# Designs tried in a protein design chat: VHH binders against q0v8j4r314to507. Part 8

Target 1, 194 residues: q0v8j4r314to507
Amino acid sequence: ASSLSFVLDTTGSMGEEINAAKIQARHIVEQRRGTPMEPTQYVLVPFHDPGFGPVFTTSDPDSFWQQLNEMHALGGGDEPEMCLSALELALLHTPPLSDIFVFTDASPKDAFLTNRVESLTQERRCRVTFLVTEDPSRAQGRARREVLSPLRFEPYEAVALASGGEVIFTEDQYIQDVAAIVGDSIADLVTLPL

## First folded at step 21 (VHH)

Design u2
Fold by OpenDDE, fold request of step 24:
Structure u2 (fold): chain B 194 residues (1-194), chain A 120 residues (1-120)
Amino acid sequence: as target 1 above (194 residues)
Amino acid sequence: QLQLVESGGGLVQPGGSLRLSCAASGFTFSKYGMAWVRQPHGKGLEYIAMIRYSGDRTYYADSVKGRFTISRDNAKNTLYLQMNSLKPEDTAMYYCATPRYTGNIWEDYKGQGTQVTVSS
């Protein structure tokens, strides 16, 4: 992949997930540095509600790490969030044939963008992997006054499918392990054609 | 227009079996996970089974695990629920469900449902 891209939910509930993303990003950067697989570009897009962006782009892995390291879980946390808008921005600024990782615990507020984002993944030939730290099988979520659909993450499934990626559901306590597994799998797939 | 039509319910004796079907239309069925939910009379909704868009993963409530099997045929736009070893406690209206965003929250769209009654 010519680029490494991260789309990060930065709402108050995302502390563990952001840390996991940081760890994984560092691992990938270190593994690929000095190899033919070294990214030529790094992309970072934060989102919450109602805000998303700005897009951060750099060719310098140290600059990328610095920017990523400054990201923290801040305020808010009530779903839904502007995930697909952020993903769209990432896709528009990511070179073709790249991997994009999305971290969130929230459903999309901007689900109307689903078809557009699907098309964009195909056009850009980017693979999108969602790491969602909400278990839809656990219908007994927090006593929220509002009944939320456990299937509210389906727009992510559609986008992932279109891109050849996947949606991985996990708990916040396991996100670090899951992210590590995903990172390793991607590295292995890239090495196979050599 | 999004439509879900459940069928296959009926009266069955304890220990019996039923197979429910849900015919889906008005959306790209193969792109979305689906769920079965049930509502006993006078009680709240219970999500009992879910299946991923590709059918590669399924989830079950503890109340039905080992007895019920959710499956799908994407070519036919149909969701299934095989119910074995039925118990009186399984008596409920059964719905298939797909998500929709109302502009405020994500909620499930459900069909009209099919009644399952387990009684001796």
Scores: ipSAE 0.348, ipTM 0.720, lowest interface PAE 1.0, mean pLDDT 89
Fold by OpenDDE, last read:
Structure u2 (fold): chain B 194 residues (1-194), chain A 120 residues (1-120)
Amino acid sequence: as target 1 above (194 residues)
Amino acid sequence: QLQLVESGGGLVQPGGSLRLSCAASGFTFSKYGMAWVRQPHGKGLEYIAMIRYSGDRTYYADSVKGRFTISRDNAKNTLYLQMNSLKPEDTAMYYCATPRYTGNIWEDYKGQGTQVTVSS
């Protein structure tokens, strides 16, 4: 992999996920530094609602770690969030033929970008993997009274498929283990109950 | 506008079979997962089957697993539900559903439904 690229939901519910991303990033930096597998670029794009970005790009792992380490879960954790907008930014600033990892527990507010983002993944030849810490089979979101569509994550599925990546559904309690795919490039799938 | 039209319901004896269809229009069908939801009289909605947009994965409620099969034809903008080994407890109004963003949440849009009655 030529780069380490994270798209991170930074809403209040994302504490465990952000921590998992930090752990993986640290491990990768430590393991690959000074080796041929060392990333040449690091990309970080946060998002929430209604905001996303800015894009942080650096070739310096220490700078990347510093920036990532300052990220925390803040604000409301209620979906949807501006995930695809952030992903678009990441795709534009990530070297071609790289993996991009998205961490979120929320459906996209900006689903209208799905086709554009799909095309961009193909243009940039980047593989996008979504780590979603939400059970889509649940009819109700974490903090909402309204019934949510269990199919609300389909835009992520479309993007992932277009890129050759995957959507991995898990729970926040398992996100640290699942996030290991960032280093191993192995995707794990969780069975979705109905 | 988004439209879903269910068909294929009817009266059937226990152990019988039905095939439901859902004709979709007003959106890019192939980009969205679909679901079948049923509502028995006087009871709440139950999601019984879901299929991803590509059709490569399906999910079933335990209540229908092994008996019902959800499928789709993206070229025809049609969703199907093959129902075998029907039981009286399967009696309900059946809806096909697709996700839509309302401006604040993702919810499912449902058609008018088709009645399935299983009775001897």
Scores: ipSAE 0.349, ipTM 0.714, lowest interface PAE 1.0, mean pLDDT 90
Fold by OpenDDE, fold request of step 24:
Structure u2 (fold): chain B 194 residues (1-194), chain A 120 residues (1-120)
Amino acid sequence: as target 1 above (194 residues)
Amino acid sequence: QLQLVESGGGLVQPGGSLRLSCAASGFTFSKYGMAWVRQPHGKGLEYIAMIRYSGDRTYYADSVKGRFTISRDNAKNTLYLQMNSLKPEDTAMYYCATPRYTGNIWEDYKGQGTQVTVSS
């Protein structure tokens, strides 16, 4: 049985990303409904700073869509955000052997949870993919008043690696295309490194 | 206390090679990504190479891609930068950097640096 989980940064800067997630969710529901590839469970966890959650779980794709559709980018967009806390919640409420997709443009405020979350991904055998709409290699690009470490996303890299997933860095303008990976996801067994 | 000590810099002719080292201490080196940053005199900082904590992935600036190689030995708590085909424009102070969260933002801690001068 396949499950699909979304962890969404809902801060004000995340308009395009949230829309991308919505589009993918719609595609999944439309394409997989009534097929053997239909998810049996949907999980949705929003986060910002300092808040995260609540967890929304349903077996009904229509309910999932409805809940996701109500999500909007609101509030301040200053990183870091409570991403790993939200991911932990998602992992706890997602059936084993599921895909979890994280959308964010921000580094984690709760990096101290990295090891715990890594372990949890392995325990639950969930694959975590981060879609990050920030390019760490472009440290010089956005006139950021403050010099941020381009390595600030390493906690996501660690978690993704532990889970057999990946961190995909992209820009806002390309997030819809990149997010297509969600639609292509197949619920398979995560190969855990021995 | 977190410490990064760069070494291996010096004067080299164009087309020459240097290998920089960074000795890390005061933190669990194997858990953190690392970077090399350089600063030419009178110019801003440039991130030229980055490596993941496990060493399985590397990133390079276009300015050094194909010429420089970042690597690490986690057992020795050491970061390396192999610099080949050096050019005068590579002249800069080179820093080893590691990320840290200050409670507000993610910033890089840098060592004192090692000077690289490429000149005929």
Scores: ipSAE 0.370, ipTM 0.731, lowest interface PAE 0.9, mean pLDDT 90
Fold by ESMFold2, last read:
Structure u2 (fold): chain B 194 residues (1-194), chain A 120 residues (1-120)
Amino acid sequence: as target 1 above (194 residues)
Amino acid sequence: QLQLVESGGGLVQPGGSLRLSCAASGFTFSKYGMAWVRQPHGKGLEYIAMIRYSGDRTYYADSVKGRFTISRDNAKNTLYLQMNSLKPEDTAMYYCATPRYTGNIWEDYKGQGTQVTVSS
């Protein structure tokens, strides 16, 4: 049985990304309703600075859609976010052979979890795809003298690679179009070698 | 043990070219993105280029776009920086960098650096 699992950054800048997740979820649900490919479970884990969770899970696509529609940006976070903590929680509640989609505009505050999350994606045989609305080359942080490393997203790359997924960098104005294309091309289950 | 060794620096006239190399060992080079970072004397660090683990995407600071090219050879565990149309403001210590997970920290690990001096 498959799941549609979303890990959503709910900081104040994430309005477009939340909408993209809604569009992707609606498309998958409508396309697969009443077919053998219909997801049997839906998982949602929000995150923001300083918190993440709680996990929302349901077998009812209408309940999942209702939960997504109630999502609002919370604001107040800085560049690092608790993304990997939220992803770990999602992996623990997502059945094997499922796709997990992560929407964020920030690098992880909790990068120390990277190796643990990599191992968990392989144990659960889940494919993790990150949609990141940020340019890795942006060097200016929020502080005047803060310099951002272009390698700050490498934890996401490591997790994606280990799981058979991807990290896709795009701009805010394109995220809804990119999410629709990604949903069409990579919504299938991942199969890992034994 | 993780090691990054930069080479290829030196004295170059304005308008000249130089090719830097970074030999990597002690980790699976092909799994990680790599970057070039420079530090002019008495100034802070500037990230100037980055390349994904596979080499399929690159990113550049505006200060070097069109003049510098980052590349990698995963079979040889080597990162490169081709520097063309060099200017005096490119004078700096140049480091290659990779993410390192040590203890509970992901951080950019840098080598010892190689000096590039652009002057008449």
Scores: ipSAE 0.526, ipTM 0.828, lowest interface PAE 2.0, mean pLDDT 81
Fold by ESMFold2, fold request of step 24:
Structure u2 (fold): chain B 194 residues (1-194), chain A 120 residues (1-120)
Amino acid sequence: as target 1 above (194 residues)
Amino acid sequence: QLQLVESGGGLVQPGGSLRLSCAASGFTFSKYGMAWVRQPHGKGLEYIAMIRYSGDRTYYADSVKGRFTISRDNAKNTLYLQMNSLKPEDTAMYYCATPRYTGNIWEDYKGQGTQVTVSS
């Protein structure tokens, strides 16, 4: 009655993040295959500018890994991206008591969906963890004179908090190591209230 | 009503220290990240520090890294900025900021500010 779900930013800058998602997925799939903890469903939702989806769903862990392995970074996109729209789709296709992992390097273009997505995580009882390859303190946007708020990722924090997950910020070169650590932590399902 | 009230500014000599406070009310303080932002007279805004809702992660602009420390006390709904080794370039109005989500719009809400002046 559980799913392993990935929401994956496929913008051209996301090459390392896509590889990290592939590595984490393979680790989780192989670790749980044939055990009582094996998810019954696997969900993948890509997103990039200007769009998101379609959703990919399978009951076969090998098919899920193959689907991830065939994904490639698309052309360049902008910041922000349609992350919360993709997450909404993932939540609608994810059974209760599931883990959802979001890989992105950008703040959300669609932050107006925050309350909707928070409510959906609680209704579905899903835990959402964001792996973000960006430094919140980066103040210079790509446009001349654009100043970026370090609070621009707060929509992700709100969703993570509502769901019992977290937001993890790291650098491109470390995302694979961080993803492996997060994958190991999910295998140890010991929840301590804070 | 959402309120952020900064205090602790003043006149200080170069090399000195100040501790700023930001008293928060009208929202669940422990649910949101907080930032310090400064504006030198006649200049634009500079975000200088940010702290996550739980206080477990902090982020700093290069201009203040190693000299300033952001912290929070969620039991007292208060944000702090410890400023050490102050320089004349740190002279600015200092604001605390928090995200506000109303009517499906996210924005940074700032208080009225507290003036810090570093001069002999």
Scores: ipSAE 0.512, ipTM 0.831, lowest interface PAE 2.0, mean pLDDT 82
Fold by ESMFold2, fold request of step 24:
Structure u2 (fold): chain B 194 residues (1-194), chain A 120 residues (1-120)
Amino acid sequence: as target 1 above (194 residues)
Amino acid sequence: QLQLVESGGGLVQPGGSLRLSCAASGFTFSKYGMAWVRQPHGKGLEYIAMIRYSGDRTYYADSVKGRFTISRDNAKNTLYLQMNSLKPEDTAMYYCATPRYTGNIWEDYKGQGTQVTVSS
């Protein structure tokens, strides 16, 4: 218990999401400073198609702030992302009974990992919450005639449910406000039965 | 085995209303999001509405926003589409869809569909 773990999509479209992660981290750390709930470990796993990682872990909140502040959106374009691979890596480096937050605007390229990641969240007893800044109803695809399914985020829903977390869909313009609300709420969350 | 059975299609005049139903069986309906997909004759598929597993959020294509309402009854394993202010452009085969994860592959499973024809 007591890790603050982030899995961040760093594609070129993710500037707002990276800022939201910074805001959420600041709220959680400052609210919990000097209490038993203060995080003692911090984990950061970036991902970008086709790669993910490396994992960054520290017990020093200042080192975490520095690493997070050095994050910036990369180019990369319009491909689905390796989100579940990055999440698997984060789960392997996050202490049990911790919260993991995932920030992305894309469906997973590696959805074949769904069962593996579900099992790992339950083995590690970690709660996974996804903040997704994409509208499931948008029909625009990777090709001009590709039909995008609004169900393409169901792998994230499956992982979130298995872990006792949730998937939150929001617009780019609201992600920072939503991240702040989620950060305020996690102090009161309890582990759900799975 | 997984089954989705659409019903409620038919012939309706422009401006009319119609309610489609999708009866689901062979899987845990309340665990999955659901969508309505339509295909006009000789055209590609268009996803027009989606509803999350719990029913707490819904999403619509611009072509139907404000006119169609998706809903679900998890106690009855049934998905609905209320279609109001129908236009000739809404003429299509309508399918319900659910995600299926088998053999490490996600896919949208669709039923056989129900025809909606909007004509004078």
Scores: ipSAE 0.619, ipTM 0.869, lowest interface PAE 1.3, mean pLDDT 82

Design u2
Fold by OpenDDE, last read:
Structure u2 (fold): chain B 194 residues (1-194), chain A 120 residues (1-120)
Amino acid sequence: as target 1 above (194 residues)
Amino acid sequence: QLQLVESGGGLVQPGGSLRLSCAASGFTFSKYGMAWVRQPHGKGLEYIAMIRYSGDRTYYADSVKGRFTISRDNAKNTLYLQMNSLKPEDTAMYYCATPRYTGNIWEDYKGQGTQVTVSS
């Protein structure tokens, strides 16, 4: 039994990313349908600042799509966001050997959870892929005048590495293409009996 | 208390080389990424090189790519910057930096810096 999980930043800047996630989710569902890789569970966890969750879990892909389709970029706020809290929540509700996709343009507010989340990814044998629509080389945030650390995304790198996943940095305008490429590459999972 | 102490700067001729060091203390060095930042006199701050906590990945600004190499020794709590083929335009105060979350934003803590001057 495997799960397909999405952790989505739902702040106002995430319009294109959320759309990309929707497209990608549809593609993955269609691609895996009728195969041994078909998810038995779908998980969706939104986050922003200061809120994250709730967790939506279903075994019905149509229900998953319906819920995902209702997700929109709403609200404001500058980075950081509660990404790792949302990811932790997703991991706690996800069976082993699952793919988790995280979409965000913001650094984590809850970086203190990094080690815990790393351990949880390994315990659950879940692979976490971050799609980050921000250039880490830029020292200035999108909505802030303050200079931000270009290393602020390193907690994601640590988590991804621990899980066997990766952090992919891209621009808003390319997020759909990047998400599609990543989605197409998701195939090499060892299905173990639970 | 978090401390970063840069060293190794000096006066060199164009085409010369320098190796900068940054001694870190007051935090778990191996858990944090590090960066080298420089600031020419009268100009803004430029991030020129970054390295992940594990040292497995590095990033460079175009201005120094192919000439500078960032590395780290986590056992020694030390960050390095090997600078080759130095140019007059590389003249600046050089800082090592580590990320810090202030409770509001992610910013970098920097040391006192070491001066690098490239001149004939």
Scores: ipSAE 0.309, ipTM 0.688, lowest interface PAE 1.1, mean pLDDT 89
Fold by ESMFold2, last read:
Structure u2 (fold): chain B 194 residues (1-194), chain A 120 residues (1-120)
Amino acid sequence: as target 1 above (194 residues)
Amino acid sequence: QLQLVESGGGLVQPGGSLRLSCAASGFTFSKYGMAWVRQPHGKGLEYIAMIRYSGDRTYYADSVKGRFTISRDNAKNTLYLQMNSLKPEDTAMYYCATPRYTGNIWEDYKGQGTQVTVSS
């Protein structure tokens, strides 16, 4: 099967990441339109604090691009965010044997969902790749007195590993280049999750 | 049963070096990231280094960059911290840490620690 599924952190700090998702989506849509490799379904799930969703699904790549192009960063976000809830929703609406891409700059507020999401990725045989624009070594949180653990992204590592995907850490200034590289690598490789 | 046992601490003069070790058991060491955390007497915790599960990426706090090196040997289930150019400010209890997910709660599980004292 072939779905293209995006889970996007839309907090106010995510402008570059949202643009990277738009660029990756356009590249994939244009390369695969009208070919046997064209995704049959497209899924988009935004998230921010305090919420996530709604899910958007379509079989039309132009509708997907239009919906994604209308996304913009919302104000007010903080770390952590509801990333795993959004990913669970995306998994429930993504057909089996699909790739899911997650864009965020924050660790998960809902890390208690880790085992549930791991199991769902394996049940659905979906590969999950996280693009994270945060340095794990950043010690100061938004609250100035908050100390952040460099292990705070381990829930993402657990989910990615269980699914056959990975977590890619990069800086804000490079996220669009990294997203293009990830998109090119997936386009060049045909790998089943088993 | 999950265990982390730190060793290699001691007294060292300013400018000196120490190598800390952390022996891990009771879990699949190669599946999890590891960190070194220090706590000066009477002060809060400071995360100083982290290494990904495979060892392919490392991260450091600004306070130790260029002086400390984290490494791991997944075949021996052992985490290391090479500390060079030690300063009196590095005096602290040093812990290794690994993420633990139990009862739907993630936490940084730490060992008992090893004391590093930098003084003349």
Scores: ipSAE 0.630, ipTM 0.873, lowest interface PAE 1.3, mean pLDDT 82

